# Designs tried in a protein design chat: VH-VL binders against Thioredoxin-like protein AAED1, chloroplastic. Part 23

Target 1, 196 residues: Thioredoxin-like protein AAED1, chloroplastic, of Arabidopsis thaliana (Mouse-ear cress) (q9zuu2)
Amino acid sequence: AITGASSGAGIGKGTADSLDTVKVLDLRGNEIPISDLWKDRKAVVAFARHFGCVLCRKRAAYLAEKKDVMDASGVALVLIGPGSIDQANTFVEQTKFKGEVYADPNHASYEALEFVSGVSVTFTPKAAMKILESYMEGYRQDWKLSFMKDTVERGGWQQGGILVAGPGKDNISYIRKDKEAGDDPPVEEILKACCA
Key: E = the ipSAE of ESMFold2; O = the ipSAE of OpenDDE; V2 = 0.75 times the mean of E and O plus 0.25 times the DockQ between their complexes.

## First folded at step 14 (VH-VL; framework fv_ifinatamab)

Design k1 (from g2 with heavy chain G27Y Y109F; at its last look DockQ between E and O 0.04; V2 from the best seeds 0.00; counts 0 for: pae E 14.2 > 2, SAP .518 > .496, off the site)
Fold by OpenDDE, look of step 14:
Structure k1 (fold): chain C 196 residues (1-196), chain A 123 residues (1-123), chain B 106 residues (1-106)
Amino acid sequence: as target 1 above (196 residues)
Amino acid sequence: QVQLVQSGAEVKKPGSSVKVSCKASGYTFSYYAMHWVRQAPGQGLEWMGYIIPIFGTAYYNEKFKGRVTITADESTSTAYMELSSLRSEDTAVYYCARETYLFGSDSHFFDYWGQGTLVTVSS
Amino acid sequence: EIVLTQSPATLSLSPGERATLSCRASQSVSNMHWYQQKPGQAPRPLIYGASNRATGIPARFSGSGSGTDFTLTISSLEPEDFAVYYCQQYDSYPLTFGQGTKVEIK
């Protein structure tokens, strides 16, 4: 297939062990073991390509629309981006995202989860149309964030995904890795994984 | 109304290059992939490659082994296809075609085509 | 690459008759489209996603199929329907077309 995503009902122990060594930063700059985000609770974790990404923002929005369902199920909504703390704060300010936001400036979680990266997996015709759709729906890319050094150095090629994990550090019940920009799963699939 | 208007017919010698243009109008040029498809006389359709103008990224059929270059100028809403090291086998009508994606559907197809540009390669 | 084989190569029919065109893929395809091409003209979209009529396409045209076998049907041929028809897959690169079926007047 030209486009697609890898999804699974879980990840191997090796990946879980790798994640156990990964730290992310909260909005205040505190280091948090990423696995602590779902150690004592279930969490939906969205990994953004970068904090300025319009498609990532759209994803954040449609997940946030289901936050009440998640809350009712005791499930935390979490977004992780590969940028700086400042970028993360800017993201929250601009989007008013109601979930938890963390920065992974070292891309350690992305590497641990083996998210793909590359021009060919980012700039597809489908991705272009999804960008257009997102703009038509009122979403906007933050170009300033997009052009920041770290983002530029990566070329914006880093892909993200969605993880459903916890309770328990090793309890990863759902993972979808984006194959391209805008490769969003149906929200119902996520809800089924986290909240059904 | 969407329109794709291509440049005129070309006659080229073997070993030379040709650059065909496709001017788009009636839609937001930047977001739609523009494909190039050729058709040799009396033959079927052959996909050459595409460009996404907003990204500036082009992808090619490897069959052409680097002889094809697809570019786009967003300021003029024009896509270009350049084919180098021309051979007699490259004699064909070359079409630009817009890829559409119906939102909510996974179907990608060519909804608008240029009128075609005949390129004749002869010694 | 995905090879698309159309059959028959030529279909000779009279106006009012039913035309059935086949397209077989070398592997399973989820995005199959059909185009119509008249002499001296560019192709135009006919069917997309195996069974959806493109804008402006008359109801006499229909598409069906899944997996490796796809069919284009013209329920009752009109004079303007005599043309070459191509199937095309958009599942993987390189994008490929069938070799075409010529529907000609008997």
Scores: ipSAE 0.220, ipTM 0.711, lowest interface PAE 1.8, mean pLDDT 91
Fold by ESMFold2, look of step 14:
Order: sequence, then C-alpha cells, then structure tokens
Structure k1 (fold): chain C 196 residues (1-196), chain A 123 residues (1-123), chain B 106 residues (1-106)
Amino acid sequence: as target 1 above (196 residues)
Amino acid sequence: QVQLVQSGAEVKKPGSSVKVSCKASGYTFSYYAMHWVRQAPGQGLEWMGYIIPIFGTAYYNEKFKGRVTITADESTSTAYMELSSLRSEDTAVYYCARETYLFGSDSHFFDYWGQGTLVTVSS
Amino acid sequence: EIVLTQSPATLSLSPGERATLSCRASQSVSNMHWYQQKPGQAPRPLIYGASNRATGIPARFSGSGSGTDFTLTISSLEPEDFAVYYCQQYDSYPLTFGQGTKVEIK
C-alpha cells in the first residue's frame, strides 16, 4: 500500500520495475542497486535538486533533526543527489549530514520516479520567495555546487522528492514529487509514513 | 590535511605589479571559494575579494576595483592575486583563505589560511 | 557597508583573569565570527555564528550576542591567549573586520 501527500500521491504500475535496473554510487564510487537501500530495512530517501541547493540543505537539516525517531523505528535516513561523487563528498563535508549519501550522476532515479525538471519551475516567484525565506532563517546556497558543470551541461533544472520504502524491494509506501523548488511537506507527514 | 602554501616574500618598486600564488592541497580545490585578505604592518585585516575556481568568476572589494585581479588554475590547484600600480600603502602581508559553510550554523567563515606573503613596496 | 567597532583597543590582563571583548556592528548582523591572530601567524577561526567554537578551540572561549552587539569571553586567560582578536561579518559585501582588540600580558 502506497501513502502520500496530495502533491506527491501514488506510484505508477511500472515504477517498481523501472527502479530494479537503477543504480546509484556510494561515496567511494561503488555501484549500488537503488532498491538495495531499502531491501532489508525501511528508509526515508530524500532526492535533492542538486548538492548545492539551499532549500535541499534546509530539508536535509529538518530530516536529520528527527534522526533519533527514525533510529528508534529502525528506519534509515538516505539522501540522493544528482552529480558526481566529488559533489556528494563536498555536500557531506559542508553540511555534516548524518544520514547516508549517494550520487546519481546520470539522473536515472529521477527519470524512473518521473520527478519534475525545467528552468521555469525552479525560478517561479514562489520558489524565489522560499529561497529568500531560507536565507532569512540562516541557510545559505552554495552557488559553486548549484552551477557546477554537470548541472549546466545537463540542461534544465531538476526537482526532487521524498520516498519512504522498505523493507523489501517492492515495498514503496510513500512518495512525494516536488512541484517546484522548496515544495516541502511537513516533517510530521514523513514521520507518520515511516515511523508511526 | 587541508594546506594552503603561498609564494615567497617580494620587494617591489612603486608603479609595478605583484602576483602572489596560493597552492591548495587536501581538498577539492575547484569547489571552494578562495579569498584574499591583506594586513598592513601593525594594522588590521582588509578583505580584497574571492574567486570560485570552478566558475572562474572573481568578486572584488570595490576599494581595489581596477588594480586587483584574482584568478585560479584548476589543473595546479593554485589561486593567484595580482595587484598593479603598486604604492607604498600596499606594503602588507597578503593571505589566501578558504571559505567554508557549516550548515548547522549557516555560517560562511575562513577555516584555513595560507602562511602569508609579505609584499614590500619601496623606492 | 557594515562597520564593526571593537572595544577596548587594548586589554592588559594577567593569566587566570577573565577577558571580555566587545564588537558592535553598524546594523544588525546574523553571521558574526571571531578570529585569533598570534604574532607572526595567520589568523585562525575561533568562534563562528556568534557563539559556536571552531574545531580545536578550548572551552574557555565563548561567544554571545545578537543584533548589533557581540561579545567574546575568555573565562581564564592562558599564556597562549595573549593575541589580537578580530570580529568579522559575512552578512553583506564587502566582508568587513573589526579593528582588533589586543589582549596583552600586564
């Protein structure tokens, strides 16, 4: 059974099959089938827009704030970002994120989950206001990572989402697909999906 | 593990130029802003500008606009600061400094500094 | 441009005494940092984000303050603490430093 927010409800019939061929890279460069991340345990998986995104760093921080609740429920906290292993390692060094971090340089997981992409979505007035709001709360964009060669060369702007899955490769219980930058669910919604 | 090693001291005539190097090691050079800060003898610290090597874009303190050029060579992990039209008040120790960002505190500060390069402008 | 004014200019104290250093900003600042510079050395980070100790900084160093008024406290001076201390803001370009407070042996 699949449970999700109104903006990110439901996973399609073929999505589980599409994911079984998707691989991500750990911080050392080893290829990991993405479904192995929740095969033997439940996981909350955050998909970042890119490793330099201030709004994604804010989301990572509020998820990490609840890591003790996730640990008590046997739930792993995972972040996947588009880009290289070097970009992923830089993110970890800069943010001190306490969950697991993986890289998806080819955007394969984003395509399989049909996350939104496009420049107009990233630069909406609502997204711009949320970026400013995050700056007022003390979060800062790493523009170096935001405009890295990989992001520029791949074209448009990538959106992310949140997935709760496992145990079991096919057990996806929650998915939320961001409609625009900063489209965050309340953290309690994620906790209910993973840890209720 | 992070290390910033600057070029040696220089003595220059007024009106000439100086180019100071800062070689980085122990981290991915291209992804971190490199700043330049100077300190005249017996005086405080003065920020000059920075570069983000992967973008190649430099940003300058307006006080130095037109006289300072900050560049980076990703292949050698080396940043450069060139100051032209030197005059006696440019006598100072010039530092390179790496900017870091700590997400928990949302702070940008200089965590590693080079050893400094004394530039003396004397006729 | 945000001007940072440090006081006092010089603080003459003995080892074991408490040092209190002030930094006042010309407008509100959220990103206030402190650096220590010993003679013949580059500055090193001491306090970031007004109140957090940088890596390897002893517990006797603490920072406090918000808005325009910030304080660095050294609870019990050690011989190695006699140095110049600078506050620095990262809220607005150009980045600026205070003029420094020299803490010296009395």
Scores: ipSAE 0.000, ipTM 0.468, lowest interface PAE 14.2, mean pLDDT 81
ESMFold2 (binder alone), look of step 14: mean pLDDT 93; pTM 0.955

Design k2 (from g2 with heavy chain L102T H108Y; at its last look DockQ between E and O 0.07; V2 from the best seeds 0.00; counts 0 for: pae O 9.1 > 2, SAP .504 > .496, placed apart)
Fold by OpenDDE, look of step 14:
Structure k2 (fold): chain C 196 residues (1-196), chain A 123 residues (1-123), chain B 106 residues (1-106)
Amino acid sequence: as target 1 above (196 residues)
Amino acid sequence: QVQLVQSGAEVKKPGSSVKVSCKASGGTFSYYAMHWVRQAPGQGLEWMGYIIPIFGTAYYNEKFKGRVTITADESTSTAYMELSSLRSEDTAVYYCARETYTFGSDSYYFDYWGQGTLVTVSS
Amino acid sequence: EIVLTQSPATLSLSPGERATLSCRASQSVSNMHWYQQKPGQAPRPLIYGASNRATGIPARFSGSGSGTDFTLTISSLEPEDFAVYYCQQYDSYPLTFGQGTKVEIK
């Protein structure tokens, strides 16, 4: 299990400033400052472990189920993954995710947000069960994506999280950092943060 | 218990095609990657490609220059490997092998193998 | 591709002796596995993740290593252990195997 991840109601100014230097890529390869994603709008930003990750796909799915609520509140649904543009496109093709998708091949946003990363020898029993549950529910992992260099270099243990930010580059009102695979917050918690 | 049963031996002429089948039983077929590995007589093992049946997308070793086509039929839990433009060098035993993932060790390896299918390419 | 080099090519030993097989990768590997193949049979999993015994594998088999250097050890050879052993990496495509080490009876 990976330790050191935390949940918070927000992040400090320093972290926000750090994010201001980070760029991500849209599906067409355009560089976009990550903070622009919530500069003029509120956004729910899901950071995936990688684009092939089954639990990440499940997360994407349950967030997408609430997109109507987000839309009604003027909140954008965004997913960022630590892979290439091709991986991002593959993710969209496979999952039919209706939110915005961006690639962060350099993991710059993950570093800026201090998501935990490292080689883990073992899954927790809870994580293992969540993986099994996801499969039972029909979600699948893409092993091809899982074994691409940028994913492999992180050992598949790059953690993500959920961010609620904007409007305003420095307006980060919610951050939930994953402690382990499948460490998803209740969707109601996210809706409360973004849309209440 | 998972079992992989492959089709019988084939004798083919150069330039022809061969299609080998691998039927899985005793497990969930759809989301386990099925790989194909061949072994020339007296030689080592060479990975050819794999498919994830639920996705229907296959990935290949580029070495085969598009001569390999891997497919899967979920309704029959059967994977197929077709090799075209056969050459004498393609004479080998062809194996299907199921990939598994261990949750506790983050490991991906071939836990079950078919019995192998000998394909002989000769004039 | 990642090239796996096994050594020695052939290992001649007697029952009861210790066997040490090496596999060197051309670059760092995190997913290294070992398979055993007996004549006329398909390979079977032996060690996965460098050091984990597959289901049904006796305790006399052990794996170790990290990075580029990996070792398979058979503490005391049994008659049924004389076979060819392959290492295999699952870090990047194409997946690759070592050329194999034949453990034969002296």
Scores: ipSAE 0.011, ipTM 0.595, lowest interface PAE 9.1, mean pLDDT 89
Fold by ESMFold2, look of step 14:
Structure k2 (fold): chain C 196 residues (1-196), chain A 123 residues (1-123), chain B 106 residues (1-106)
Amino acid sequence: as target 1 above (196 residues)
Amino acid sequence: QVQLVQSGAEVKKPGSSVKVSCKASGGTFSYYAMHWVRQAPGQGLEWMGYIIPIFGTAYYNEKFKGRVTITADESTSTAYMELSSLRSEDTAVYYCARETYTFGSDSYYFDYWGQGTLVTVSS
Amino acid sequence: EIVLTQSPATLSLSPGERATLSCRASQSVSNMHWYQQKPGQAPRPLIYGASNRATGIPARFSGSGSGTDFTLTISSLEPEDFAVYYCQQYDSYPLTFGQGTKVEIK
C-alpha cells in the first residue's frame, strides 16, 4: 500500500482502478462519480478526517489561501469529507470554504484509497499540539460533528490525505496518505504537484 | 515562565509503591505531553513513558509497563507517576519533562524539566 | 529499540578549547536532540532536530549530522560548559538516550 507522498508516471493506475465505482455526493445530494471531479481538469482533492475536525479545517483554509495560484494554473480545489450532506453543508457554512465540497457518507473513497485508520494515530502528541496551535489561530473544532455516532462508528479516528489528479479519470499524479491526525505536508509540496 | 515542581524525596522498602507528582504552572497543561525519565545514581537517563492530559491516555516503555502508571489531573495541572513492586535497582532520581513540538523542523523535544525526585529503595 | 552510543565517555579540555562530541545511532534517525546536565540539576535542552539551538542557547553550541552519525560541537569552552551531555532520539518508541559524555576541566 501507498502510505506516503508519491509522484511520477504510472503511479495512479492501481489507485484510479480502485476508484472506478466510487461516488460522492454534492451539496444538493446528487451522486457524482468521484473521477468526474478531475476528468476534464486537474484538481487538488483534500480528504478530511471528518467535517468537525479542527485540523482538517485548518488544512482546508491553507489550501484555499492558495486558490488564486490554483486558478491561475487551471486547477480546481476540492474537499471530500466523510458524513452526510447536512454535515458537509454545515462545514461550508461555518468555514466559508471557497473550493468545491463533497460528502462521502459510506467512506467509499477512503476505503478505495486505503487511508490510514486507528486510535493510536489519532490521539498523538503531534495532534494535541496542532489542535492547540489551530485554536490559537482562530480555528474551531465542531465537537457535535466530531462526536456524532456516525463519525465515531465510521472512523472518528479515520485519517485522510491529499490527491492531485487530472485531466483524465486515470491521471493521478500525486497521492499522500496522512500517517496520523495533523500530518500536513508543506504547502509547497502540493503546489509543486499541482501547479508547477 | 513554564515551571514544573515535583514532590519531595522518598525512602521506600522493596515491594512497596511510590507516587511522584509534577505540578505545572506558567503555561497550558492539557495539550502538552508530560514524560517521565529516571536516572539511577551514576547512570544515564531512561525514558519511562508519557501522558497527554487532554486525551487521558498514557504510553509506557515496555520495560516498565507492568509496574508503572502515569496519570494527569487537569483541574490541578498535575501529572503523576506511580511505580509499584519497587526493587533496589529502582533507586533513582525521577524527572518529569514537558514535550514541545517545533513546527519548523517537525521535531519533539523536552523543553522543561522538573527538579527531580529522589526515590531510595532499601531494605 | 534504537541504541545511542556516545563517544568519548570523558573529554578533558581547557576553557577556550573546542569540544567535539559524537553520538552514533543503531539505525538511521532524523530527530536527534542534545541535552546538558550539570551536577545536581535536571537536564536542559541544547539542540533539537540535529542542528537547531533551543531557546537561550549560546551560538558556541552547534549540532550536525544525519543518518546514524551526529555531532555536538562547542566552539570555545566556557567555564559553565563543563557538564555531562546526552543525545536523545525521538524517531521510535521507546525514546532512548545515549549514555553521556562528560566534559571536564583538564
Scores: ipSAE 0.014, ipTM 0.578, lowest interface PAE 6.8, mean pLDDT 85
ESMFold2 (binder alone), look of step 14: mean pLDDT 91; pTM 0.942

Design k3 (from g2 with heavy chain H108W; at its last look DockQ between E and O 0.05; V2 from the best seeds 0.00; counts 0 for: pae E 8.8 > 2, SAP .519 > .496, placed apart)
Fold by OpenDDE, look of step 14:
Structure k3 (fold): chain C 196 residues (1-196), chain A 123 residues (1-123), chain B 106 residues (1-106)
Amino acid sequence: as target 1 above (196 residues)
Amino acid sequence: QVQLVQSGAEVKKPGSSVKVSCKASGGTFSYYAMHWVRQAPGQGLEWMGYIIPIFGTAYYNEKFKGRVTITADESTSTAYMELSSLRSEDTAVYYCARETYLFGSDSWYFDYWGQGTLVTVSS
Amino acid sequence: EIVLTQSPATLSLSPGERATLSCRASQSVSNMHWYQQKPGQAPRPLIYGASNRATGIPARFSGSGSGTDFTLTISSLEPEDFAVYYCQQYDSYPLTFGQGTKVEIK
């Protein structure tokens, strides 16, 4: 059981309404209302701490491993990061992530979803161990991305989460907010939410 | 531009411990994994473990059965490798080596090495 | 662990000759590197990612291979190329090196 994260079977209408005003950027720089990502389809949306984050990359990887299941269920796999379009593209090039990737340089979606932020929630003994595990598994932090201004200014302390939403802009059926780095839900929990 | 300078040669008795230092200059010490690799006389290279200084936690080759401790001091940009319960078989040149990642090639390799520290274990 | 086997153990050649060094992995490897070590010196990076020359490495050095079989080639040996060459995998822990190939002057 995951003890370090808040999970819910949905979000309040206020949060949904807030999300309706949020825009993200696709890899080509097109502005997309975030709610459009699940307006006409169901989507699993992973929010990364930043595009260079090793634990985020590991999360992306294990989600991608289930993309066939998602596809079979008509569910889109989406990753959103709080960086620039260039960072997003770099992430795709490095990870070969097969899902959709969007940039949120203004952190608007993170604010709307009230993801937590702080050094204390990023650097924990548990997080450290998970980082080591990720390295043991072959994942690596992209320090170049980590050194970029927007990441540095935030200190990489922004946490993410996982959202399952759609079809329908207000149809948010699952939300899991990370309490600390590496606070990943079992993939089965996500599959149950999106594809059961 | 990046340099790794290691501490001097050591002569140790069996059962004792040795601590080798590796000081880095010309780069961002905290964000690069520092590895330790040893080489017995006339032999090949053996990986011992690594540390990411900013995280402070190290990972080790299980072969050393907990005898090795790798630490880092960010304030001095220095990595340390301590090997305890020394045996004659531990006689080797010990190297620190910095790990780098190159985008495009998706490769992680050791781009800079210390000059090596000879540790001799003899009764 | 992934075992890397290099061959030959020793390669005796003259300056100007072509050197071909082999590294075989016990399982498929995606991150293979080559290092050069001269007597009394630390290893230095030669080839990374199977086929990329490290900074400052002359064009006469080339790497190739994938899966379990990798090759380092020196097209025309220079006097300074006589050294020991190691392959190294970075796919899984523990990281491992080949036993080395010594390129010596004939």
Scores: ipSAE 0.017, ipTM 0.592, lowest interface PAE 7.4, mean pLDDT 89
Fold by ESMFold2, look of step 14:
Structure k3 (fold): chain C 196 residues (1-196), chain A 123 residues (1-123), chain B 106 residues (1-106)
Amino acid sequence: as target 1 above (196 residues)
Amino acid sequence: QVQLVQSGAEVKKPGSSVKVSCKASGGTFSYYAMHWVRQAPGQGLEWMGYIIPIFGTAYYNEKFKGRVTITADESTSTAYMELSSLRSEDTAVYYCARETYLFGSDSWYFDYWGQGTLVTVSS
Amino acid sequence: EIVLTQSPATLSLSPGERATLSCRASQSVSNMHWYQQKPGQAPRPLIYGASNRATGIPARFSGSGSGTDFTLTISSLEPEDFAVYYCQQYDSYPLTFGQGTKVEIK
């Protein structure tokens, strides 16, 4: 099994094909084909581990700091999280995230992209130290949101990643799959992929 | 300076258990992973697992799951490794080692090691 | 699990010579570390992240390599450098060490 493995390894078949049938929910509950998020524009899409995650909130803040650069380049900033619309709305209220937010309650995008899952991956020494570092920088975990019923019933600890895609449903130019919690690329790497 | 001081050598019979201690001083205990590594006579190094004291969570090399228990006591800054159902093949020097990871650093290696504890298993 | 194979098993050299130690991983790794161990002592970190010297390590020690092939070089051996050297990966659990290369006086 893949736990703590290298991120960004890539997996057979075109990534865009694996997403053809995947839908996500907007904050009002409307189903949106995931590829519509970058059909008509380039997008930086962050896939959170869950909506209560302190490290995902720190990553979201990092990307949001660069929203002006993305806007100037015509690039949308999008966050997708596993969970319900209520969890997504709570995330937006608590973080004031300036990008678009979508929910993926069935994990379909995570499975199609083959993101890593497993409890052991979440609590490595590297991840633990990154959590402590985030607390020192003022970020906070929402443990209530982390342990809501539908988050817990999803099984183990889901990892996320970052995707740069579009314009065009099949145009995926960058993917990074997190190997563990806190496996952040330098922001400059993302900006080079989206906004060169 | 950070120092890791381990309990003394032990001689054990097959089938018994041993509990090795590792006391940290001169630095932070709770926030750094404490690893256990063993070395059989004339052999290389074998990683056994770790604990992060503040979370109380341990991760084990699958080879030792079911026989090894790693714990920590924050009040005494001491980590413990207990190995049960001892066999003669468990004769080794057992080391504790602290992982380095400072805020703002992306390096993860063992920066401080205990002096080692010889455990001899013989009838 | 990532297997690390060190070569040679033993390297017999004289003081002042250059030592070249190899470590080959069964899969690509980014976090390759090197440790020195003298008889009766715990290992001591030398190189972390393939090429960075640990605190207090003399400049004669250098590390290089990427992917699956890694090298520790000692540019000019000193008497204190005759020891066993281990590579160690931190990319995947379980963490693994190479079997060691003994550097001994000729």
Scores: ipSAE 0.007, ipTM 0.503, lowest interface PAE 8.8, mean pLDDT 82
ESMFold2 (binder alone), look of step 14: mean pLDDT 91; pTM 0.940

Design k4 (from g2 with heavy chain I54F Y109F; at its last look DockQ between E and O 0.15; V2 from the best seeds 0.00; counts 0 for: pae E 9.0 > 2, placed apart)
Fold by OpenDDE, look of step 14:
Structure k4 (fold): chain C 196 residues (1-196), chain A 123 residues (1-123), chain B 106 residues (1-106)
Amino acid sequence: as target 1 above (196 residues)
Amino acid sequence: QVQLVQSGAEVKKPGSSVKVSCKASGGTFSYYAMHWVRQAPGQGLEWMGYIIPFFGTAYYNEKFKGRVTITADESTSTAYMELSSLRSEDTAVYYCARETYLFGSDSHFFDYWGQGTLVTVSS
Amino acid sequence: EIVLTQSPATLSLSPGERATLSCRASQSVSNMHWYQQKPGQAPRPLIYGASNRATGIPARFSGSGSGTDFTLTISSLEPEDFAVYYCQQYDSYPLTFGQGTKVEIK
């Protein structure tokens, strides 16, 4: 089926409760409750399909371009990927992403947030065009990361999304789940959610 | 600028298979979905499926699922449609059509078409 | 599947006359397109996104509509406009076409 974009909305209590049990890893390997990322601050949290994904990197980039606006509003920029700590570190080294980066190798946050997964939601005509556009803009996929075991085991089908949350563990004000690869909202929508 | 050139007409017997080719030139092949659409004589257009060469994945109209196979060769910028277990009802002109996506209008449409390949199925 | 019904089946007009073609969808459609097909030729894009002219399409062609009802208008028919016109939806798979409207010379 042809997929479209969905705008952000709040999440239910059940999802929030599920997130309370989710841990992610920082770049040093410390286990952190994901809800702590927005417990005492507001955060924009981007969930990547995987750390090598060109479209994810483009998303990271256009969010990072607005980091000054986020900082001025006391909003943290956070990226979470489903790979290993090493993959996360590689991502940072390659992209020089200025926000915080965390690894979720167990995909616990992705499951809790009920992000979709599947070949049909990844390999769409629109996604292909988005990839082409990304390459034309100078972005590149890290194929080495893409072919790592954990990524391959998931087939690269895992979709991500964008969350705006905090302050407060249960204060999730915006969630946009990617319907397909490259399903990025306008950055203005994110800024409206986090920083308006 | 973009051209799609299809293979020549085919005459086939019932139960046999046909493979039609569509060679693209003048543009990027890999990232554009290539669709197949057929048209029976004097009839309308029927969508069969598509492939995205970059991904190597095809999607089919369930009506044809099991009988149709769509493939692509990026090295030659050629898409293929193979239809098996041919029936008289499969007699049609088969078209390849390239899909384009326009971001500004969020539109998917077929911007370029092959010249068509007549496949005649007769005993 | 989304069924597209075009009307009329045949439209007989003279050069210079206005042609109005209808396409009705069985459900709401956001991506409706029109193609022109001349005898012995492949279809070519005419209108995309209900109202946008494809590259090289003359201004006499226009599209309108939303939801389930769409219209293709040819303000003044030229001799080269006598052809079959198809609407097509790209909202859901399987992709579907209307049965076509033949615009023929009166």
Scores: ipSAE 0.612, ipTM 0.838, lowest interface PAE 0.8, mean pLDDT 93
Fold by ESMFold2, look of step 14:
Structure k4 (fold): chain C 196 residues (1-196), chain A 123 residues (1-123), chain B 106 residues (1-106)
Amino acid sequence: as target 1 above (196 residues)
Amino acid sequence: QVQLVQSGAEVKKPGSSVKVSCKASGGTFSYYAMHWVRQAPGQGLEWMGYIIPFFGTAYYNEKFKGRVTITADESTSTAYMELSSLRSEDTAVYYCARETYLFGSDSHFFDYWGQGTLVTVSS
Amino acid sequence: EIVLTQSPATLSLSPGERATLSCRASQSVSNMHWYQQKPGQAPRPLIYGASNRATGIPARFSGSGSGTDFTLTISSLEPEDFAVYYCQQYDSYPLTFGQGTKVEIK
């Protein structure tokens, strides 16, 4: 049954159908159907805006603090990021994230889940650079350039979300689509959805 | 060591246009706003607009009524300012100036200036 | 648009004297900068953020002020300091400069 914020009758069915053909990459580059991540177990799946995004790293950290609660309930912690396998591996090395990490370089899962993307905004130089620098804190210079190029090509920033699903391909019990930067749910909301 | 080198002086007739170049060397180009500032003989400084080469987006002082076009070429590290429908009051020295604070800076001011390009508008 | 009014228009002083230059903004600003321009040269930065000396600027130059009232002080004038000084605000577009204060030798 679909329960929690942003859930209702039929959302799990429509959402699960939209994911039928979506694949993500594990850290070794193997294609994995995204629904395999929760077909045999329940999973909390966080969708990052970018592997280097400071707010996305904060979300990953606060979810990881609850890893023991999730493990005790048989729930996997998964992070998906819109980037390359190299960026995903670097994220793991830099953060020591204890959950599973997958890459979605084509944004296929983001498109299928209808996460917010693209914002047409006119910036002053000061505002634009301040925003980009705050998001890129801790990244190498070449990663900052990749993040900025991706943002320009999309005409705005890719937003993420949180999904609780499984066991079972069609069993999506919670989905939260970020509306803006820093749009984090209380962790207790996620724990109620995953860990009863 | 950042250096901005501008194109040479120009003499133009009223109603024509001028395009001034500003080539950057010794530092990064794409991520710093490049501004254009002019100074009529014996007068003060007047801000015209800027471009951020990486974004390709320019912003203009409304005073110039759409007569100004600012562009940049990342491959040559060169910014351009084109002023059309020239009037005698457009006679001035035109400066390019680089803004600090894109990456690794904590303030926004003009840290490096070109040598200036004199544009004289007369018939 | 924020109007910056500098006073006095001209300071006639001798080497060794203290110069005090004023810049008044038409509304409160947080980001006020000062530039020096010598004859036939491009401006160069002196002070940014009201009070911070730009790289390579001697300690005799100092800036102060907040809100609408800002001051550039040259504690003991040297021959190379005779120039025109401009304040500039970066709080609102269009960016604007004061009309300048000329510091000249008496």
Scores: ipSAE 0.006, ipTM 0.487, lowest interface PAE 9.0, mean pLDDT 82
ESMFold2 (binder alone), look of step 14: mean pLDDT 93; pTM 0.954

